# Designs tried in a protein design chat: VH-VL binders against p78833. Part 24

Target 1, 198 residues: p78833
Amino acid sequence: MSFPASTHVYIAKIIGKKGEGDKILDLLSKVNEHVLKSEPFTKTYYFARDAKNPDYIFGLELYDSKEVLENSHKTSNPFLAFANYLTSTHAPLAEPLQLLNFKVVDGHLDKDNLGPDAKDYVLYTEYTGDSATLKQQLTVNPKADTSLIIHSLDDPSLYAVVTRYSKSGIEPGPAEISGATSVSQQVIYSGVGFLNRP
Key: E = the ipSAE of ESMFold2; O = the ipSAE of OpenDDE; V2 = 0.75 times the mean of E and O plus 0.25 times the DockQ between their complexes.

## First folded at step 6 (VH-VL; framework fv_patritumab)

Design f5 (at its last look DockQ between E and O 0.03; V2 from the best seeds 0.00; counts 0 for: pae E 9.8 > 2, placed apart)
Fold by ESMFold2, look of step 6:
Structure f5 (fold): chain C 198 residues (1-198), chain A 118 residues (1-118), chain B 113 residues (1-113)
Amino acid sequence: as target 1 above (198 residues)
Amino acid sequence: QVQLQQWGAGLLKPSETLSLTCAVYGGSFSDYYWSWIRQPPGKGLEWIGEIYHSGSEDYNPSLKSRVTISVETSKNQFSLKLSSVTAADTAVYYCARERYSYGYLDYWGRGTLVTVSS
Amino acid sequence: DIEMTQSPDSLAVSLGERATINCRSSQSVLYSSRNKNYLAWYQQNPGQPPKLLIYWASTRESGVPDRFSGSGSGTDFTLTISSLQAEDVAVYYCQQYYSTPYTFGQGTKVEIK
C-alpha cells in the first residue's frame, strides 16, 4: 500500500480521569459518524483503550493533509462538541491532551481489509534516536495486519510504529533498534472508528 | 494471586489519629485504584476514599476534612489517617483493590477493628 | 451522593428455594450509550470481609456459583439465589460505582427459614 506524500498522521493520547473513558468514546463515536458521512478526506479514525487503564484513550487518525485536519475536521460540529467537553468545567482529563503530528514513512493499515477487532493484539511504540538510522532500520512487517511507520513533524528524533495482529498467540514485542530507545503501549480497539474506510 | 495485608493500632482514645497501612502482594500496584472502607460493628459499609499510585486521591465528603490517604509506591503500600477520632469512628477498617479504574472492589484485606473509647 | 436502598432488610428462605433481594438507586447508574450499569453485589459471611459476587449488574465474578444472578437496569436491580444453600446464609450488599463517593445499600440478611 502507498500513502500520498501529504498524508497527515495524528496520534491522540487522551488521559481521562477515573470513569471518563466511556463518555470520551461516546463523543468520539458521534465524531466518527460524521467522519464516515461527511469527511472522505479522513482515511483512518481509530480509537482504542490502553490495555491497563480503560480511561486512557489512544487515537490513530490519518488525513489527506494537515490542512483538512485543521480547517475541516477540527471545525465540525461533532468535533467541537467533543473538544468543548474536554475543556469544560467538568474537567474530565487527568493530564493535558497530547496530540502528536506525524508523516508516513512506510507501511500498511489493514492489509487484508479485515477491520479492527477488540481481540487484535495492537502495539504502539515510540522510538527516539538518530533520524537517518531509524528510517533505515525500521522496516515493515509484511505478515502483520497493521505495520505503520511514522515520523514526527515536531521532533526529528521521534519515530513511531503501530503493529496489529489478528491471529491468536502472535504478540511480538517492539523491534530493537541499535542506538535508539523505545517506549511501548498495548491498546485494545474500543469499537469506535475504522482503519480503512468501509 | 493478589493479597492485601493490613496493620495498625486497634485501640484509640478520642482526639487521637487513626493510622492504618495496607501492603499489596502478588500483583501490579500501578494499574489499580486502592480504597479504604469501614464497617461499624453490626452495621453497613462506608467507602472512605481511594488513591492511585500517582497520588491522585478522592474522599467521601462526610470524612474529607479529617482523612488523608497516601501511597508509598516503592513499597507497594497505601495508608489511611483519620484525625480527631470519636466513638463514632469505631469500625472494622478494610483496604481493597478497585478493578483498574472502576470502583467495584475485587480483593479485600482481612480488616482491622479500631475501637475508640467513650 | 447516590443513595442505595435495599429491600427487604432481612429474609428467611427454605433450603433449595429462591431468594430475591432488591436494590434501588436514587439516580440512574446506567451509562446508556455503552449499556453499562455501574452496580455490584457483595456477600459477607460473619467475621469475614465482603466478597464480590456480581459487577456490571449481571456479570458473575469468576468462581461464583451459577445459582447467583443479577438483573435490572437504571435504578432497579435484583440479586437472585435460585436454590439457597446453607453456605449462602450471609448479608448481601449492593454498591454503585457510577460516581464518587461510592455507596452501598444498607444490607440484606439472608437466613434459613
Scores: ipSAE 0.007, ipTM 0.573, lowest interface PAE 9.8, mean pLDDT 90
Fold by OpenDDE, look of step 6:
Structure f5 (fold): chain C 198 residues (1-198), chain A 118 residues (1-118), chain B 113 residues (1-113)
Amino acid sequence: as target 1 above (198 residues)
Amino acid sequence: QVQLQQWGAGLLKPSETLSLTCAVYGGSFSDYYWSWIRQPPGKGLEWIGEIYHSGSEDYNPSLKSRVTISVETSKNQFSLKLSSVTAADTAVYYCARERYSYGYLDYWGRGTLVTVSS
Amino acid sequence: DIEMTQSPDSLAVSLGERATINCRSSQSVLYSSRNKNYLAWYQQNPGQPPKLLIYWASTRESGVPDRFSGSGSGTDFTLTISSLQAEDVAVYYCQQYYSTPYTFGQGTKVEIK
């Protein structure tokens, strides 16, 4: 599968206070409904939870462009409601919201058009190092349902690999890249959003 | 409203390094990709590369080994360096904005003729 | 890389007549999921940078006269000037922006017959 060059990958790391995960996902579910109905420019809207911390919400979002993210998605009423909650006096966040921007370097999404499942596992690994080295050495996994190599638009030295396995778990650990540091996180599908979308 | 102003040396000898700078006025610098395009005299257009405000760049493979695009976000400027120039690098060089980062170019600099001659 | 090929290389048309320029891409620039063609047309006058005319294959840029129209999908595209005016004498380029490196057609010179 090929991606238009303009394809924008948006990674959201939402760390809620204890017990806030469900509420956050409920709001994101409403956003998802709007995405399905009114955002044809949103290719992927997928949320998972950290395997160890249910209040850590991981979001994988793909858009036709950054423009539609900023001027359409983020302007929707459900999104605004979500955003307002996060910044409300309730202060549901344990850590500042992390929103990361990437572009696709290589990869595929849901090559077999399998829908999401509660047993979906996603391995998200961030690599920091020499850009040329990372670009050269990082490889997609053709056996995975989703395997993306993405390059940060916020930090040129940062790449990430997103790998999704439906109903089968994840492969052990990330690939080691010489001269690079890596941080991995395993997340489980939250029941909110879709990774498989045309 | 958006204006791109570009400048740099227009005459080079072979093996020297081309250096151009583009300054953006009247619009957001951090919201768009910025590109360099060149056009040899009497010929078509060649996309050189693009850069985001963070420094994330992409280059035409045909020029990748010799091209460096950089940004100075605080000045709303981005620059092009092309090393080891030859006569084949003689061209009008344009900086341009990619509309909504889609890749088509809506605002252009006036261009800078760079001539490489012995 | 996606190669863009225009035809013809040059075109002479009488004032008021239709001018047709074709552009072919070596692979599809249609993003089928969104039904969008990542194809743009530019007009370039001597000594000036290219000017955006059409994007998404058929959407006219603001300020562009309605005599300019873009059509086509996938790999074959057409720029049409329904009634050529004197100010339309220029070189026209198609461009794909589906994937990097972005590439342009070789250009079509439009002249008055």
Scores: ipSAE 0.603, ipTM 0.879, lowest interface PAE 0.9, mean pLDDT 93
ESMFold2 (binder alone), look of step 6: mean pLDDT 93; pTM 0.958

## First folded at step 7 (VH-VL; framework fv_patritumab)

Design g1 (at its last look DockQ between E and O 0.05; V2 from the best seeds 0.00; counts 0 for: pae E 13.4 > 2, placed apart)
Fold by ESMFold2, look of step 7:
Structure g1 (fold): chain C 198 residues (1-198), chain A 118 residues (1-118), chain B 113 residues (1-113)
Amino acid sequence: as target 1 above (198 residues)
Amino acid sequence: QVQLQQWGAGLLKPSETLSLTCAVYGGSFSGYYWSWIRQPPGKGLEWIGEIYHSGSTNYNPSLKSRVTISVETSKNQFSLKLSSVTAADTAVYYCARERYLYGYLDYWGRGTLVTVSS
Amino acid sequence: DIEMTQSPDSLAVSLGERATINCRSSQSVLYSSNNKNYLAWYQQNPGQPPKLLIYWASTRESGVPDRFSGSGSGTDFTLTISSLQAEDVAVYYCQQYYSTPYTFGQGTKVEIK
């Protein structure tokens, strides 16, 4: 697995009010349909629920470039319908939408092309520490079905890792990195989206 | 820092079950794979298998039908059972830790010689 | 399974001279996604368990003397002891951790004189 240098990673944290998770995912499913049909530049479009709160939605999105994200994806009619719902007077979010921008350092998204499954164990971990140390010590786990290492475009001390295991009972915690702190979030595939284009 | 201590019976008869235990001190038990490796006298090393603290296992296919590795997370321990032993199973058995989930072994137990006699 | 083959099986080297051990894998252990070779080297002194020397083919473990170095990529790897010391009398093993079952080379015995 290789990624073009222009690859843009978007991490979305969508904090819905109680009961809003299903509606948010329904709208995202319509965006996903458009992505599959009309956005060959969108290589990953994956949505999951937080394991502890089903109304908190996690998104992992990979685009050929930041330009196509901003000028093509975010201007599409299904995306605008989704965005209009989130900013409507209904006020479905408990917190403002969080959108984080990263570049790929290394990894793979679905090495055996198995597709995402709600039974997968998926962990998103943010690391803060010395950039050289994090770059040296964060490395791909070949046992994982997803092992993606990304570096923030806005904060040079921030790295993140997405890991996914399809085998039942494999639930590793975050890797221990000397001199770094970490925050982890377990997520569960929602049925909306994909890791590799079908 | 991290130390692995192992114990179990050292002399078996053919068809018996080998049973060894490894206890982990001075480090986290959770978040690591734990491995068993064996070395027949005067010969090289053979990886037997590994277990994650959740109970998930991977075994060497050559031994899979006879091997069970298990964990007792509350005691920071993991164990090896090898059924239906023969003289070919005579070896020094080591427990070890995989570093950062990446298959290479940074801490090893001192080994337990297991002899299978006729 | 990935087979690991070491050469030579044994090596006698004068004190202070260079020792070179080769390891060949039956398949590449280079993972293209991270450009790392999933290969380790171990030293086993007489009567002791193996000790990790090198991982990722060329990274020395903490506390390992700088006379030990690893090199190579893909299928061909080398462990070099630049100036052999008396305490380096041991058997050395390479190991792939690219895929299970993890496998070791047959070992190379290093002796002085």
Scores: ipSAE 0.006, ipTM 0.501, lowest interface PAE 13.4, mean pLDDT 89
Fold by OpenDDE, look of step 7:
Structure g1 (fold): chain C 198 residues (1-198), chain A 118 residues (1-118), chain B 113 residues (1-113)
Amino acid sequence: as target 1 above (198 residues)
Amino acid sequence: QVQLQQWGAGLLKPSETLSLTCAVYGGSFSGYYWSWIRQPPGKGLEWIGEIYHSGSTNYNPSLKSRVTISVETSKNQFSLKLSSVTAADTAVYYCARERYLYGYLDYWGRGTLVTVSS
Amino acid sequence: DIEMTQSPDSLAVSLGERATINCRSSQSVLYSSNNKNYLAWYQQNPGQPPKLLIYWASTRESGVPDRFSGSGSGTDFTLTISSLQAEDVAVYYCQQYYSTPYTFGQGTKVEIK
């Protein structure tokens, strides 16, 4: 595996009020600047918009550990400013945040260090079912630029797959897993954040 | 200040199921992986598996087919079951806490000797 | 699995002298993104559970005497006791926690010569 076992995956689902998507992303952009400059422990800090709802913001975050997430990122001034603004000052800009915790099962991010500028499709799929079955049947797609399989720390029955194709024109669909239910979300890079950095 | 107390049957017959429980005191149960490690007499350490407070588990592939780790968060307890035991499973079994989610172990139980004998 | 191999299996050192234990991993446990080595050292006394001494290859756990130090990177690591004390007689283990299953070295018994 290309990731240490301690790697922590944080999924943020932000349902913005109508028309507030841009504002949310602007705030996140400021946080991202801090992440780039001051948080080397962040492997991924990627934000995208739902393909159907531009005010629905999807966030994929990978940290070296949960410790750095809780004790460094979430305690940073930029993050606190963002969180406070989002929920208190001009808020709510969004519905209550849904924050999900995952561990990496398998996968890779942006083969060959592809940048975020590529026209791409990103598919986020959540699978619910028997943990052992899902772990066994979910497979990494080697043809995808990003193919990440993650297991929920909040719900043992929940897995997720992140798939990205860059400049290929491929529109990925979710793999069908017998005995499991799946919910997919197609997202488009918002221009805020990164999937991978050296 | 964190203390792990463990208990369970120490003598088993072949084919029986090993069952141990570990209770956590003096610290938060949530937010940590909790591991089981075993050590045959006079030998080294083998990581058996881990469990998060929510129930997510990872097992050593060498034991995966026989191991079940469970958690009872309301009691700050987690348990180990090892089925179809043989003499090779004779060992001191330790429960331990992984620091955050890193994988190194900072607090240990005192260990429970489990002997498998016909 | 990442195999951990220690050397020597046993070591006899005079009081006050340096003890050196080596640990090798079959794969690198250095994460290139953060330049951290996912390697720990433990001390185990008879009838006791292992005690964490070092993590991240070179960081001492709280309460661990200064005479204990860890070094190395990638696949080769060393635990050094600069001046062996009587209470340091024990078995020492290295452990990688880069990937599951987490694995330990076979142990090194340190005795007084």
Scores: ipSAE 0.474, ipTM 0.843, lowest interface PAE 1.0, mean pLDDT 93
ESMFold2 (binder alone), look of step 7: mean pLDDT 94; pTM 0.959

Design g2 (at its last look DockQ between E and O 0.04; V2 from the best seeds 0.00; counts 0 for: pae E 18.3 > 2, placed apart)
Fold by OpenDDE, look of step 7:
Structure g2 (fold): chain C 198 residues (1-198), chain A 118 residues (1-118), chain B 113 residues (1-113)
Amino acid sequence: as target 1 above (198 residues)
Amino acid sequence: QVQLQQWGAGLLKPSETLSLTCAVYGGSFSGYYWSWIRQPPGKGLEWIGEIYHSGSTNYNPSLKSRVTISVETSKNQFSLKLSSVTAADTAVYYCARERYFYGYLDYWGRGTLVTVSS
Amino acid sequence: DIEMTQSPDSLAVSLGERATINCRSSQSVLYSSNNKNYLAWYQQNPGQPPKLLIYWASTRESGVPDRFSGSGSGTDFTLTISSLQAEDVAVYYCQQYYSYPYTFGQGTKVEIK
């Protein structure tokens, strides 16, 4: 498998106030600098904007474990500064954060095809249903540059799929799973963060 | 400081269901995966499966069809059920804590011998 | 599944002498992204649960004597007891936690010669 079992996937959904998207991303960029410099345990720190709402920020984060997320990243000064500024300490820029915890079921991340000028189409789809069925029916897409299947640690009935196409012009919809409900979000790389560190 | 106490029936007949419970004391329950491991007499260790406080589980495929691990977070307890037992399921069963979500096990219960015999 | 194979199955060593146990994984348990080996060693005394000795292939658990050391990377690992003590008589297991299902070696019984 491409990932150790301990790999923790953190999905951040940031609903910014109108017009605050750029500011949020700027703040995240500062955090990203810290991640690159001081957090080798972070494999992915990737942020995108909702294709329809530029103030809706999507974050994909992968860590060596949940432990380093909770006890290192979330306790870092840059993160604390970001979180406090964003939601509480100062005038909040966003709605309460949605932070979701996942484990990797299967998949891969593209390591070599992400840059600041990359045109990425990322589809994030959440599936809710029978866990065994979803686990069985969800499959990795080998044609995608990134195809990641993740299972929620917060809700055992929740799975998600992250699909990335890089400059391919492919914009497929999510796979339909019988008996399951799905919600998809198309996002565009914001230029902040990375899918895989060098 | 962290202590795992486990209990359950130690004698079963073939086709019955093994049922064990592990209680966690002296530490946080929600901050860790919790595992079951078994060891047949005089043999090695086999990882059965793990559970998170939300109920998320991972099972060893060798036992997946017969294994159910459940959690009662309010009691800081998690349980193991193994259905359709045979003599091959005779073993000492251990509950254990996975350190920091990594997968190695730092605290163990004392073990419960479960014997399956006709 | 990643198969773990230990060698030897049993080892008799004189007091004060070095004991060496080998563990091989059928697949690499080294994660290239963090350069960590997802391997642990345990000591088990009769009638007791296993005790964690080493994790990340070479990091000693707190309270573990200095005479215990772990080495290796990728697929080949070694547990070394530099000077065998009477209390070190036990069965030792390696474990990979790189992939589900977690798997253990078959164990190595260490005895005093």
Scores: ipSAE 0.867, ipTM 0.930, lowest interface PAE 0.4, mean pLDDT 94
Fold by ESMFold2, look of step 7:
Structure g2 (fold): chain C 198 residues (1-198), chain A 118 residues (1-118), chain B 113 residues (1-113)
Amino acid sequence: as target 1 above (198 residues)
Amino acid sequence: QVQLQQWGAGLLKPSETLSLTCAVYGGSFSGYYWSWIRQPPGKGLEWIGEIYHSGSTNYNPSLKSRVTISVETSKNQFSLKLSSVTAADTAVYYCARERYFYGYLDYWGRGTLVTVSS
Amino acid sequence: DIEMTQSPDSLAVSLGERATINCRSSQSVLYSSNNKNYLAWYQQNPGQPPKLLIYWASTRESGVPDRFSGSGSGTDFTLTISSLQAEDVAVYYCQQYYSYPYTFGQGTKVEIK
């Protein structure tokens, strides 16, 4: 496996009110600066906007373990500034912050190590169904620049897939899995974050 | 209330390394940035840099090539090293606490005069 | 770097009178999204470390007498001592914390006339 078993994945869903996306990303850029300097245990820290609503922010985060996420990342001053803004009396969110916990099943983050780009076609898909069936049928796409399969730590019936294509003109839909339902979200790299540490 | 106690050698020769330590009492060490600031005699204040309890640092670019700030979290202490000192580094050196993550400084040590012979 | 310039360099004021200190930044220190000015004021008595008086340009630190007030926005800021007391004889510094490196004004010495 290309990922250690202890790898902890966060999917962040940050549903901002109209006009809040820029400030949310500005605060996350400060967290990213800290991550690059001080968190060698943070292997992926990637933020994107929903393709249809620029105030909805998607995050993909990979940590060496849940322990470093809880004890080091979430206690940092830039993270606390971000968290304090989200819970402030300004009330910038339309929905409470969602931080979804996953483990890696299989995949790769940046096949050619070229870094994320706003022109990438990026799709995040959640699958709900029989866990054994999903594990068997979800497969890594070797043509994708990102193809990551993750399994929820809180809901055994939930898997998710992140795919990214940097080559112009490749925009596949989500894989169809018999007996499962799926929900997909196209996202656009925000300029904040990274897939592999530079 | 929070108190910062600082110590280190006060007299140096040119080219030596300045080394100061600051210990934190009466409050939490975790959850704050900890800063070093200096003040040449009769002059104003210069921010040197800061450190978070995790070891994360930010340095003034004017000093970055010579400065190291480090932390010993088990002792609630942080330290300053400034290499290759000259007479221009003669100053009172202060340690201070940054309020949350905003950059203003709410508690200060008493200061340590460091003199570099000319 | 954001340069901070205070005026005057020194100020003599009679007991009980108003003292006014100005601070100008070379760039705006107002973050418009949260409407906060990243500007603090410090008092330094002779032989003592600086003491925080004001943050966010106008918010008084706990335990600071109400005769101290801060005002201004963007690039121009003022510290006012409404009725000068003997213990207010000190050097006063403004500081920006909008961006690294954090920088201070050169100081304003306040003394009794």
Scores: ipSAE 0.000, ipTM 0.441, lowest interface PAE 18.3, mean pLDDT 89
ESMFold2 (binder alone), look of step 7: mean pLDDT 94; pTM 0.959

Design g3 (at its last look DockQ between E and O 0.04; V2 from the best seeds 0.00; counts 0 for: pae E 13.5 > 2, placed apart)
Fold by ESMFold2, look of step 7:
Structure g3 (fold): chain C 198 residues (1-198), chain A 118 residues (1-118), chain B 113 residues (1-113)
Amino acid sequence: as target 1 above (198 residues)
Amino acid sequence: QVQLQQWGAGLLKPSETLSLTCAVYGGSFSRYYWSWIRQPPGKGLEWIGEIYHSGSTNYNPSLKSRVTISVETSKNQFSLKLSSVTAADTAVYYCARERYSYGYLDYWGRGTLVTVSS
Amino acid sequence: DIEMTQSPDSLAVSLGERATINCRSSQSVLYSSNNKNYLAWYQQNPGQPPKLLIYWASTRESGVPDRFSGSGSGTDFTLTISSLQAEDVAVYYCQQYYSYPYTFGQGTKVEIK
């Protein structure tokens, strides 16, 4: 593992109503600007659109600790503006905000340090099954530009994997894991955020 | 469970093009890289290259100028062409499955001996 | 390219005794992100294709007998057959899959003494 043991992972699922994706991303771009300038312990802040619905926003966020998330990130003015929009009477979300908490099991986020690109093939997969089996069978893919294995802090049976390929034409499906079920979501980098701090 | 069946011409003259095909049965074609490997008689193994179902390829640099690997996904098949053969290309040629994208080869075809006359 | 060197080239071992095959890579095949060694071992019987025995340096493929084990890390690896059986007479190859091109050792022929 290349990450501190205290690393806190947030997966955000932001399901916007039709036409809301751009506004959500505009607000997130302002949060990202603040993260880059003022939050040195926020190590990943990456936002993408669902490949099938551009108003569904996927977030991958890594903080050095839960305390960084709670005390530094969530208290910033740009974050508060974003959060206030999501809960406003405008009601921009089609479904309640989903925020999932994970710890890092293993992996890497930006091999070769090239940064994310809209042409990347990115797959987020959730696995549900026996925790010991998932821990044993899930492994990092060295051919991927991103290969991150995470384990839910709220549900011991839940693991997730983020994979990213910058080479066009490489679109592997999720690995099959004995005795586990999986759900996958392809996402496309939105232009907002980073995998490694630039 | 997974089976790889390979075929192609086994006797060639110098300067001809080697052409082999491998068909995949009893498993997914779309989740794996598919490789060609060769073994000169009595010698070791040389990885030639691999292909993904999308058509994306990686080749051994030693052969890159002469090799083409292609795929016919509707038939679960992939093929090897090696141009301008010489006696040095005489070998048993194997197709194989790479376990997802990891790099090791878990299923192999039976091999096809290709002999290039002197 | 990563060069893989096996030793010995051939090995004669009495039935029931231990056979030890070494493999050395010209550079480390240990990937830091997952702490795994990108090394596999194959068995090839006469007239047959290679068969996968071990991957990740020490993980036995399904159906491979417990007498086969792999060990080592970084650049130096060992395949051990703890109690040689007649069916284990074959050529054994190591393979790195750390970087392109994938490369194999030259092979070690195991014979009954």
Scores: ipSAE 0.007, ipTM 0.495, lowest interface PAE 13.5, mean pLDDT 89
Fold by OpenDDE, look of step 7:
Structure g3 (fold): chain C 198 residues (1-198), chain A 118 residues (1-118), chain B 113 residues (1-113)
Amino acid sequence: as target 1 above (198 residues)
Amino acid sequence: QVQLQQWGAGLLKPSETLSLTCAVYGGSFSRYYWSWIRQPPGKGLEWIGEIYHSGSTNYNPSLKSRVTISVETSKNQFSLKLSSVTAADTAVYYCARERYSYGYLDYWGRGTLVTVSS
Amino acid sequence: DIEMTQSPDSLAVSLGERATINCRSSQSVLYSSNNKNYLAWYQQNPGQPPKLLIYWASTRESGVPDRFSGSGSGTDFTLTISSLQAEDVAVYYCQQYYSYPYTFGQGTKVEIK
């Protein structure tokens, strides 16, 4: 198994006000510096922009457990600064900050250790449907640099797949699963964070 | 300070359904995974499965087809059902807390002996 | 599944002497990213639930006497009681929590010689 059972996946969806994307990423960059230096329990701290909306920030985070997320990462000064910024003058547009909790079902991250400079095509797809069916039908793509299947802790009917291709020219769509609904989001690495820490 | 109290029927006939409930006192219910473990008399420990307050579960594949773990968050309770019991299911059943969701178990119920006999 | 195998099945040790219990996992329970071993040890007295002794292979649970220690990494682990006391007579279990399903060793009964 690539990940311990306790591994916690945290998906952050941040819809910033127009033109605020860079500022958000700057704050996240400071948080990332702290993560790299002081949070060895963080496996992944990866942020990307929505391919269509540069102010829509997508975050993929993996932690050793939910506990370290809640009581260590979220208590750090850089994170608090970030959180305060978002809740003060720069609240998300249209929808509040969305934070999703997942467990790893299967998959791998940065299979060949390509690093943060890779030209990425990253697809995040959420599936909603029968849990047993989704668990059975969702499969890891071994050809992808990153292929992660995760199951929501917030909604048992929700699964998600993260797929990353690097400099391959491959831009596949999400797999269709009968009886399930899916919503996909293409994201582009923002330069902030990492898929796998060194 | 955290206490787990468990209860349920201790005597079953073959083919019946085992039903146990565990209540959590003195701690945050929504913060942890909660597990069921069983131990046949004079034997070792077998992890049955776990549940999160949201209802998310993981089961031991050896029992998956017969096991259902459920949660009632408003009562800080979670339950175990094991269908189609046989003599092989005779055991002391424990509820327990997984510390910080890592998977090792720091607080345990006192156990409930369930005997399956014709 | 990760199979956990303890040795010996039973151990008789004189009071004040060292007791050593071994546990082997069929697969490594060491996570390279955090360099932690997902391995725990429990003590079980008759008629009682297991009691957590050690987690992360070598971290002693609060309240556990310092005569108990855990060591090892990867697939081979050891629980050591440096000086066996009368109250240490019990069955001891190792457990991996690296992957589902969580699994336990078959147990080692420690008795006084």
Scores: ipSAE 0.810, ipTM 0.916, lowest interface PAE 0.5, mean pLDDT 94
ESMFold2 (binder alone), look of step 7: mean pLDDT 94; pTM 0.959

